# Ledger of designs, part 21: VHH binders against Dynein axonemal assembly factor 10 (dnaaf10)

Target 1, 357 residues: Dynein axonemal assembly factor 10 (dnaaf10), of Dictyostelium discoideum (Social amoeba) (q54e33)
Amino acid sequence: MSALGESNNKQNGKEILHNYVTKKLTSQPYSCQWIPTSCSVVTVGKKTSGGISKGDIKIHQLEFDDTSGDPKLNLVYENEFTNPFRCLSFFKQANQLQQQDNRKFITGDFNGQISEWDSDICDIPIWGVKGAHQGSISAIDAYADNLVVCGGKDGTIKVYDTRIKPNSANDNNGNNSSPISTFEQTNKSNCWSICTNDNNIIAGFENGDLNIYNLKTNSIQSTTKLNGGICSIDSNDRSNILNQFLITTNKSFISIASFNNNNNNNIEFKDYDINKEPNQTIWSGIYSPWNKKDNENIFTIAQGDGSVSMYRDDCKLIDKVLVSDLPILSLDYSKDRKGLLCCISLKKQLSILISPC
Below, E stands for the ipSAE of ESMFold2; O stands for the ipSAE of OpenDDE; V2 stands for 0.75 times the mean of E and O plus 0.25 times the DockQ between their complexes.

## First folded at step 15 (VHH; framework vhh_4orz_3)

Design n3 (from y1 with G26E; at its last look DockQ between E and O 0.80; V2 from the best seeds 0.00; counts 0 for: pae O 2.1 > 2, unsure alone 64.3 < 65)
Fold by ESMFold2, look of step 15:
Structure n3 (fold): chain B 357 residues (1-357), chain A 123 residues (1-123)
Amino acid sequence: as target 1 above (357 residues)
Amino acid sequence: EVQLVESGGGLVQAGGSLRLFCAASEFTFSSYAMAWLRQAPGKRREWVALISEGGSTDYADSVKDRFTISRDNAKNTVSLQMNSLKPEDTAIYFCATREYEVYPDSRYVFDYWGQGTQVTVSS
């Protein structure tokens, strides 16, 4: 329905990774994702005015001029809310390219609240938990129709089922907001990243801890420590997230990891330095849902220097583009239009990128 | 509405010292972290120093033993004492503030910015 406009940015007759269209926003986004079965992007973040911070949700649709074919990002919805948002997640599926009518997403905010929203009507949340965490929620990931996993400053990992009746209780005695599971850490390190499906949780922490939990046994399977805070985690296979997963860090390196239960439950890590400069934050990284039949697992990372870089799974650089002079915080592949990514920067910008693959 | 005003910039000889001040108006100073950043011509803006609402400090490696950040919550001011200045310290220096930490990296996450004050170090 929404069609990808023409791209003129080629080198030696081949597509390159490039910035297709950028729009300046009236608020600072902290996370962005494509709405399933659409060419629209949700951004969530913070609007600060007069020293007062509020939450912000915006939806932009990628459109094209009828005559020139030039791309445009059309703001089709925005609203403000009491608590600033830090993170968002649509509900992921085992097959990431499977078409889905469910357009709900989950937000985590700076005050420890999670909320569920319908992308078609975001005026009030349809489900939520106040006080899910003490302090900010930095990481959230949702799976299938109902599974929500969140983590944050208090160092806990909490698992919720949105099919349990939403909070309708009195203010102090609401019992419908209890998590299915809670995982605690002795050291209470801040949880920065989560990747989940219905079998496992992979959680990453500020102190470099990487924990794998088994949801079926409600127990920890593995704990390992990397030499850097773990900024993001994504798997190339949502049906089995331990098969191969990408870890980005705040120490200028990424790690490609896999877990094999049959080999002493060892995690194999292969580390790659991304920059010569130490201590670059690689804010996020995600695998492409495309090109799986070519036996390729392409991934893209958002970097603190304002770049977005695309790699093959042997960590050979495919291409790199400078998007902003401030960090890129979040990016997401379209599951509906091959070759499209969205990303946001600390310069209040939403950008659409076109990739060569 | 919220204003940050820098002062104390100027021309100084290499090896010299300079003290920058930032005055904050019209908000609760004690609930915010305050920072100094700088931008040299043709370079990206870089983080220099931060002081939390509780008084904890952090510094970029390039300035760590030469610069000192401090705050006075009663006066709504933050200062940057710069010693042993080098020509490489030449830049426009900005005061900035934030309310919420944004993990994993808050070095460039700020809600309000001053207009900046020029520091020039000659040798």
Scores: ipSAE 0.659, ipTM 0.833, lowest interface PAE 0.9, mean pLDDT 86
Fold by OpenDDE, look of step 15:
Structure n3 (fold): chain B 357 residues (1-357), chain A 123 residues (1-123)
Amino acid sequence: as target 1 above (357 residues)
Amino acid sequence: EVQLVESGGGLVQAGGSLRLFCAASEFTFSSYAMAWLRQAPGKRREWVALISEGGSTDYADSVKDRFTISRDNAKNTVSLQMNSLKPEDTAIYFCATREYEVYPDSRYVFDYWGQGTQVTVSS
């Protein structure tokens, strides 16, 4: 009885996505992004000590040790603030590959406050709005040099221009500017996700509502109901965010949406269930900035099981890596270094991932 | 400092019931969501039940209809009534609380933890 050695030709499937380095943090981050034109990542979140929760901003620099070959994340900045932070966004340009000289970023906190920071000097906000929302700001996105869009627990979306200084006369409380626009969600559902440019806002809500707003007309352009709370929205083109955008939900659901000009200006949705396990939260989804030339869009998602997965445009899995034992909340591609991603987990970890793609 | 102390664990036969308690100290209890989590030997810690500040409850599918979470704000306590216990429910049970809710899934976000109480269900 010849033991046919099933040569499990484990096709040594070349790991395409690798955990390059993971660092344990002293605080809980809730958002992370690469600082433009740098090898550094900013994290914002919460630090709890003695029963008091404060906001925490950290900057980590990725260093390549020439001697050991092992990458390291060095903490180069840390500061504490009054309010815990929930979300963060750098100002995005129409051309994602263009070197952004603007190293300013916006934060939303759990108390409904917006703050603008210079990544070079993060000690004091350079601009801000107190009471932008009642309750927490759950989502924030920034565009160009001055446009800030945020959504909150109160079911509202606020649009700000950071160039507009608070009228000294009325607001005794320092740095308050009025919104240029306010959109109210009918059901007052929490806004979990925002993607914006200077023409449109795509907003996703807890109740599954996907609203598209026109910033020029200050009106709702479209409303769609998806299956599940919309956790993240990202476009493959910031100059035209409606061209194709990725939607992830808290029910293991991904939708790739595209605006079809030829079909009565309708948005077409391609829906995918990517997990066999029901009700897994996909916290973040983001397009790779590098594959635009080949008409192939690659995107990466962060999942509630602690994994990060890379997909092709047809939602075929490229690779998956387990990064943490707890959910991964935030992802960001480096625009300066091809193939680098950062992500944070609820296990108080920052990880740098590397992909040859 | 927020302190959480679990009690009520023990050995029980399959089909039996236990009630766990968690006592919280030195904070505004009514302003905090409370949760129970458990960790079985060789397994990851898993979320079991949550009760919000307002009293809304949520349960893991594995314990739904068998377990009931409740809170007493006057006593600063949260309880977990466990009925129809199974050997698979054997674990260390932890009480946890949070100051801030993180959407979309706050089941894993907690700021303070107890030391845990052992629950063993025999076949």
Scores: ipSAE 0.211, ipTM 0.591, lowest interface PAE 2.1, mean pLDDT 87
ESMFold2 (binder alone), look of step 15: mean pLDDT 79; pTM 0.800

Design n4 (from y1 with S56E; at its last look DockQ between E and O 0.90; V2 from the best seeds 0.54)
Fold by OpenDDE, look of step 15:
Structure n4 (fold): chain B 357 residues (1-357), chain A 123 residues (1-123)
Amino acid sequence: as target 1 above (357 residues)
Amino acid sequence: EVQLVESGGGLVQAGGSLRLFCAASGFTFSSYAMAWLRQAPGKRREWVALISEGGETDYADSVKDRFTISRDNAKNTVSLQMNSLKPEDTAIYFCATREYEVYPDSRYVFDYWGQGTQVTVSS
């Protein structure tokens, strides 16, 4: 296992990654993403009042004042719901740089319910599945306009098509669609992470299992055991997620995996330890949507120590910034504005980070 | 209202032992995981130990094999037996609980905690 290099190549002493603005929140977010074609971030999580926890959806708009002012995050929407939310995903496109007109997003909650929302109208879900999982939904990803893949505590992966309306016969609980596919993990380990397109699902589990599924054949293609629970999975190419994908674990472990067509269709793994420091959870890892032209895949990770770090594809540290005193759970790149990231911490904070990369 | 009240802190010499107690009320105690956290002066609050609803235990590496967390569901109490105490264990210790498990690392997620009890270990 090679160590991720700490070489702070701060070119000319300039911070490459810095905290642009941080906002304290009134609720605890567990996931954040940029709303496509906007300067807004949606956060979902838990709001506790009077000993009762509810779901919370907030939309924060980043305001840029080029002439006079500090960047500000304005709360433009807030609503409460019955179930606390755990995860969030907008629908991903094959081309990550294409502006998505689809501003719908999917949530998974702690009660195993999936909900689809229009970011313009978040008062009522437009689609949903009650009881998709027994227990919490820990991971969710969405692709194209209709594909939703979620994983949960029950060790299952469910695949849904949001275009399929609940049959009246199965509607005992209202708005319930049947899954297109269900994959059960043999060990019934909690699914912590999912990356999907219309061909494959990459799923990571608490017990270190990495499973790759084929959606066309509804079968498992590959199973690998990694060191630690797999916290996040992200691909550098959404159209071909097996090309190269980043895996982070709860043991300070990162793996860069790639499908090698020349070598018996095997997945090659390059494993890295971030720190000789005590094992920390790397909660999120995400590729920059930019820099494909230079064969450089920059990725950013969110860590349990409250820091966010950017790396080159050769696993050299570009820059690191301390964002919070508590873990950073979720991280997302803006696809519309180069160099902007959002992240949330367990300290009830939303931060916007900026990088020229 | 959820209430957590810590007790048992004090001054102890290095190598000594203390037992902390936490009395819980205002929720169904047996249905929730309990934890101990600590915060040393000038340092961040850190997770020390956790006991699940089912009685499974986990410990920070720094306290492993020295500290033992236990719970008594009949009394709505959680305890932390601290042995072989070191000066670096000096901190305010907090009893904590959570309403929801947040994966992948629930050790950092707590919804409620008490006022804490001071533990001071002298060299």
Scores: ipSAE 0.200, ipTM 0.569, lowest interface PAE 2.0, mean pLDDT 88
Fold by ESMFold2, look of step 15:
Structure n4 (fold): chain B 357 residues (1-357), chain A 123 residues (1-123)
Amino acid sequence: as target 1 above (357 residues)
Amino acid sequence: EVQLVESGGGLVQAGGSLRLFCAASGFTFSSYAMAWLRQAPGKRREWVALISEGGETDYADSVKDRFTISRDNAKNTVSLQMNSLKPEDTAIYFCATREYEVYPDSRYVFDYWGQGTQVTVSS
């Protein structure tokens, strides 16, 4: 069975995941997320023409043909910038389904810079830090309306507060905002993934280290090591990110972590093989923001074989769809329209998926 | 203008050897990682071998004991020595490079490609 189905009403039906609409882009996106309180998606990435690489931001709106009702992705904004972008994050909230007027996002680029953007007017950044990292920023996550955590090639984790204005955001005299915290590693392993709220940071590294930092004590709380590089981290509970979180790896497995019932500081990890290929990169994995306490815990992963797979609970497969013949890098759930996801591929594609949940 | 030109492909009997070459121009060769990929008819593109700016190498499991990638920064060339060839090695082989590493997995992240050279391994 393919992941084909009809949209509109899913009354107790089988889990059906399908590709709703796909658009080929003129640039290579590396990250995508829905703009809050909208039907629009931001992509950030790299555009190469004439031997010159530039960063770009594109915004697409999901629309429907008035006559046929067919979906389409309408490009409503694009602009080019000097440095190619690697990652983006909107500001996550403790209740991710809350109606939100703050539509700012943070980018991290290949040259170690972070920037804050207003999604309504993306012509220039409204805040930024040059040289936040030495080398590429691979991971960024933002929380509430001010907290930004980033990590990358230099192996450091840096924490910023966007409410702290620099004397000049682009001043080359060293008037950039300083981080409010910096965490360093002894071995300089590349940081590939971050999940944060206002109490904790979960960071994942190329060498398989998973570090949990306590923002109140400004210190490392725990460390463990998985048998694969940690590609992405997402929590099922943004108010308390340590309650349950999903880890994807580059060794064809995922791990689901949770606390013990008696609330000591023990975290239990359960690993699940995704396929028989031993070195598949699972680029991204996210929980549905529509999960509720005492319900099924639904999550979706983006895979290096071009597939997107949806699971529940202890990694029980709901459905799988082949989206591209090249890796899927990034995906995001809509927090405004239940059952909509966006994702991007290494084939310069933006896709909208429909799921039963 | 960045150009990558492959050569050395051809028809070879199973068990035989071939050496592929890639001539690079239009960029600072010594600053870029170089790779070989291949695509058989009807199959997805497969990563084969990588050599970093500093000369560190990595190989797909399917070719690890049989293929050797090397580079000559003085001549701006990358080569792939292919030994103990099998019919399943039949493919178009592409030379490729990238400006930026894209973690966690750059095996299929390339900005510039050659036109490819055909390798056919007969039984």
Scores: ipSAE 0.639, ipTM 0.831, lowest interface PAE 1.0, mean pLDDT 87
ESMFold2 (binder alone), look of step 15: mean pLDDT 80; pTM 0.808

## First folded at step 16 (VHH; framework vhh_4orz_3)

Design p1 (from n1 with G54E; at its last look DockQ between E and O 0.71; V2 from the best seeds 0.63)
Fold by ESMFold2, look of step 16:
Structure p1 (fold): chain B 357 residues (1-357), chain A 123 residues (1-123)
Amino acid sequence: as target 1 above (357 residues)
Amino acid sequence: EVQLVESGGGLVQAGGSLRLFCAASGFTFSSYAMAWLRQAPGKRREWVALIYEEGSTDYADSVKDRFTISRDNAKNTVSLQMNSLKPEDTAIYFCATREYEVYPDSRYVFDYWGQGTQVTVSS
């Protein structure tokens, strides 16, 4: 059975990035992440029935068929909620491979609400804020046990501490929880991406602004303008997110930012063209939590053409796979099994990929 | 139930024109962005044009200045005027709509689709 699983990762005798298993869903997912310390994936999104759209949370477990040994995604939980969900974040840790007993996640929805969920029992949110933003929340990131940063259509960045309870814990209306910090922009550009830890926030916007905030001083630290809307941000080091971070854009390029060794706290950006066609959206990009022993910065991007591609260092391609004929919106590395990724498409699909690492 | 029905497709010579129509029902039409997409056999679905609720428009580079999207909220219709047609425009054209904008790129974010109408442009 194990030999059958291992053979799925090879083509012509070499390891490749490939689609391990794909499942068609009954709803449209917009975000996916692995549940920490598990072989299960949470998807959040929208389910429309009878002209009514609802929020949808599904949990799938990666299993193997008893007779064939083939992998399958077994739906082990689903539930529907009033507001459709746009984005999802588990609480990230400084050491991403550390086992984590806290298996809670945060959702942001299309109506400006954030909610916290226990992945073991997702029937009722355990914390939340109604009206955190005016309009949709497209960006959310959570860190440690309590820090939540969100942004969206209204152009604001809001910081919450989940230890501050709402007006009623059992009646999660959310409006009584105040943010620790709020950052606004004069131009009100839509916030599309956030990467945070307890010291800094990196926020990316539709107009190409990239803002770095200092959480200790509650102020903006720097701003930079890229030649494309900033679709996603991920750091190679959650304990120091400014060390190196990956920026994907909607203009067919990515940018890798790092400290300039010759100037104190000067961040330099290096752009890499990904597509020859203009205006191609690179929806998501994340660093691998694996392979830190060799100081490699391996990352993977999900693209609007339905492909997923894996790179090293100065954007040297390792491999690429076509997963769908519609965009791949979200992807995530497993922290439990090296080489596993999950991703979702606009074709209502959840896929598990195996990478050559 | 949301329904989108395309019409107006057909065979036309290169350099000619066609006008496509999409009749919409089952939702508050004036509150929704409307789009046209196309798919040639064996090729990926391609975004063509979008018209927002307030009437602003956006076009794929390949059709800009040749195609015009418009909407009639009184008749619940969206149309696509296609001028200076090329053989490369041959495809099934789909009308589509979405309930929510999904950033950063809603060009392929659609919840409801029509069955499509065939457009064939001969040399």
Scores: ipSAE 0.632, ipTM 0.841, lowest interface PAE 0.9, mean pLDDT 87
Fold by OpenDDE, look of step 17:
Structure p1 (fold): chain B 357 residues (1-357), chain A 123 residues (1-123)
Amino acid sequence: as target 1 above (357 residues)
Amino acid sequence: EVQLVESGGGLVQAGGSLRLFCAASGFTFSSYAMAWLRQAPGKRREWVALIYEEGSTDYADSVKDRFTISRDNAKNTVSLQMNSLKPEDTAIYFCATREYEVYPDSRYVFDYWGQGTQVTVSS
């Protein structure tokens, strides 16, 4: 276990968000996540050759050169698949200790297929569903107990249990598992974002609808409409995702929301307008897994202008860094190394950022 | 191989008009959205206009009501009629297309573009 040196987030005593290393990729990634308990990042996306687009999975390992001090991203795995991938999620366990054993992740692709992979062996999916959605899968979230939730262009949300194997009898390819639950959005708007746990699904749609579903009752718990398409949803606590969750939109709008069960099932919103730039889309927003102080949450957003910005809960800007001249689409904090963040851009780049928190 | 070849650029006086053309090949033209992008010196590439496969159109605010994007599926061409040109419109203009619609903002996501054609608007 090479002591990956504590990322000294302290440059000259100041904690600054900065680009640690950027690597140009040979394919276009659309999503990135850290492999749990590792210094590696998985990217999924599209590789185009001769007018044909294929799916691309890459694993990049962050290495620290002790001699030069320069970080490097080494490509340790690459493979091509039939369908371009759009989204990625590792299974999340409430208990960090249990995550050590589960390095599986789930993908959604542009053809509506879900696939489960072992990050140690990514050559063949270990589970999958063809035709989970009509059209692209825009959002996917995996949680404990092999629960997978995905949303797509067809305006539906599907819930799958990866333990349920497709009845071998009907599909020779073993890939036709039935969803345990299906939720249909009334307007059939594209589901852009999902955050889920064992109890609830928070779903954001293109038309600004925010729906909260109850997985125990298989019913809609709450519906509200925001001004703008909901690009991302993240909670500061996966055990209770409704306590506080971050919403980003395609209108430079961020909302910190909380669901109060005691107050008529109302959602409280704190809305913040961020910079009026030409590209006003906030593609991703995620909470830092580390708090500086008790009850202080920090979140980071990826913007259409190619910047990554960190904020406090009151939406006070902590720091901002320009990472690319094209949009940043995906962000993920390492849960194992404090202050490390990965992101990908439409410029076919993977970047590792160092965050002060 | 996807090929996009732009033409029609040139020098024009402010208030003038210009029509750009793009010839597309290497893909089923009628099945894909087409767009025009532009890049001014020292500035980022920006989206200008989009025409969907069904014929609906979208425009950047900066060019709305001045520019018109159109397509001819029989000829595999997309055009940009630019009226009331301004010095601020000076840029290299690119014809672009996408294979996949990437949300949440597909207007900024393109897979292919040409070499571009220079448009210069003199004050």
Scores: ipSAE 0.577, ipTM 0.807, lowest interface PAE 1.0, mean pLDDT 89
ESMFold2 (binder alone), look of step 16: mean pLDDT 81; pTM 0.817
OpenDDE, look of step 16: ipSAE 0.570; ipTM 0.805
ESMFold2, look of step 17: ipSAE 0.622; ipTM 0.833
ESMFold2 (binder alone), look of step 17: mean pLDDT 81; pTM 0.821

Design p2 (from n2 with V109I; at its last look DockQ between E and O 0.70; V2 from the best seeds 0.51)
Fold by ESMFold2, look of step 16:
Structure p2 (fold): chain B 357 residues (1-357), chain A 123 residues (1-123)
Amino acid sequence: as target 1 above (357 residues)
Amino acid sequence: EVQLVESGGGLVQAGGSLRLFCAASGFTFSSYAMAWLRQAPGKRREWVALISEEGSTDYADSVKDRFTISRDNAKNTVSLQMNSLKPEDTAIYFCATREYEVYPDSRYIFDYWGQGTQVTVSS
């Protein structure tokens, strides 16, 4: 059972948001996501040993003890690579709950490189771009089978199609794929967050800029500024990411937003303060792929105080759990097992949470 | 081999001042942000002050206007001038740095640490 004990998992016979199992890692993870159609989680991050920093990929499988039924996280794969990884994305689908055989993911690293991996065989990347950005890549999001959008310290947004290969005459020289689109901002603010599908990109920046790009016209469609750096962006509907999207910030608030084409392309915002402490970083926020009945959306946020909080889209708190005494950086819902989440902390921990809805 | 060596700690009366130094070696000092953190007995380590490679500074609210962080890239040193000291400032003070900035928030992300220097503020 979990560190909270059996009685802490239920209140009046109802399931509560709780830490199901936690495992201490040998490296610092910076991002985690469930492998599609599995009970396994990928973490990517940094391993420092002997004063040398490398990137690593770990895969853990959620298993259960044969006798007690207690959960455990079994490390089934790990490998080290030259550059430390900052972010990862599996390819998101319009229907998040549909079974998916595509188990590839994209990493962005601290040295400006993107790489594509097959989660079944992660020893060698199957595609990549060296020097996609100058400096670190902090934001990456992938959609369908081929679309990759990345952003980072140089303030650019770059769009790749993984089906476009280098010229075969130059394969021996390690040629990179060119981006199909590049967006630059005059202020060059650091890009911290991206949410994409095949029609639009929503990008968030350190200075609070929120930009919407149209991929069909290859142009900026809207720009707005929030009173906080934009730490993460997720949409309630990957087929139409402008319908409703969640913005988390480094100023202790979140915003629920939608883009309205009929009103001068204005973004409609509703802000909620998460706590009274100023300058809390809300590292990540994601919508549940479950429980989307009758226009109700549920989302969960990973907080800088080490807690994970679950909300309805009117921002009423459903439940909250303290997972670590250091920030929770990344969080992901399983698309295969309702109510199951993974998250990682600055305390080198991978945790599986069970949610009430 | 990255080394950070703190000095300048000691005993001081409340209301007094003290200046800490951190000597750095084994990396390109001018390319790294530098920080001071502190740990009081029985308490968790907490962030105190940061100075970027460009010289921009930031401070915890509890020490703002009393402490000043500065760096000397020619000597590979970072210092912390501590004025108007209070008994609550009693702690081991650590110099720290990080290899990579981790956006959106690097305040508690450090890869290299010194051994620390004791500061004791008598009431």
Scores: ipSAE 0.607, ipTM 0.806, lowest interface PAE 1.1, mean pLDDT 87
Fold by OpenDDE, look of step 16:
Structure p2 (fold): chain B 357 residues (1-357), chain A 123 residues (1-123)
Amino acid sequence: as target 1 above (357 residues)
Amino acid sequence: EVQLVESGGGLVQAGGSLRLFCAASGFTFSSYAMAWLRQAPGKRREWVALISEEGSTDYADSVKDRFTISRDNAKNTVSLQMNSLKPEDTAIYFCATREYEVYPDSRYIFDYWGQGTQVTVSS
């Protein structure tokens, strides 16, 4: 494992990555994402009152006041639900210009339920499955217009089609949709992370297992064990997620991996250690959506020490910013506005960061 | 309302021992994991020890083999036995609890904590 290089690339003393605005929240978010074609962020998480925890969905709108100089996050929507939320994913359209109209997202909660929401009307789910998992859903990816992959504490990965309505006949509660596919991890370890396209699921587990599944054959394609729980998986190319994907772990290292079909289905790993704090959890890692032009694969990670760091493809540190005193759990780049990144911390904070890359 | 009240802090010489106590109320104690956190002056709050609802324990590397966390469900109390104390252990110690385990690292995630008790270790 090689150490991540610290590059003093402070171009002319100016921070490349900086905190643009931070808002204190009334609930604890566990996931955040930009609403497509908007300047708004959805946060999902837990609201606790009197020892009772409920689910919380908020929408925050970023307002750019060029005249007053101070950006603001305005709360434009808030609602409470029965189950605390753990993860969310907006539906992704592979090739089509994100039609302004597809602002639906999927959530996973701590009780194993998945729910589909319209970001314009978040009062009632438009679709859902109760008991999709036994226990919490830790990872979820809406990888196509109507297809959702989720992983949970029970060590299973399930694929759902949101167009399939629950058979009214079997469950009085109307929410019993059967999965299209189910994959079981051999050790029944918690699935912490997933990355999915039409062909493959890359799944990371608590016990360090990295499994690649084939969605066409409904079979396991590859299994590898890493020295750490796999906290996040992201690919630089959704159309070919196996070409290069970023892995973060709870053992202070990240891995840039590539799957080569031509070489005996072997996965090549480049591991890099963050030497500063042993056993630091890297909660999230994501590629910049703007990398395609310069063959540079810049990525950003959320760290347990409350920092957000940006790296070059060779894992050289570009810049780092301290955002919170507690861990940063979730990151998301805006795909519509270059340079905007949202993140949440365990300090009940939502932050918007500016990243020029 | 969830209440956590810490006690047992004080001044101790290096190499000495202290036992901290936390009295919990306002929730079903036996159903929740309990933890101790600490915050030194000018430093960030850090996790020290955790005990699950089932009695499983975990410790920060800095306190491992010196500190012992325990719980009494009948009395709704959690304790921290601190042995071989060092000046670097000087901090405000907080009793904490959580309702939900959040993966991948739940050691940093707590919903409630008390006002804390001061522990000072002199050289």
Scores: ipSAE 0.289, ipTM 0.644, lowest interface PAE 1.8, mean pLDDT 88
ESMFold2 (binder alone), look of step 16: mean pLDDT 81; pTM 0.815

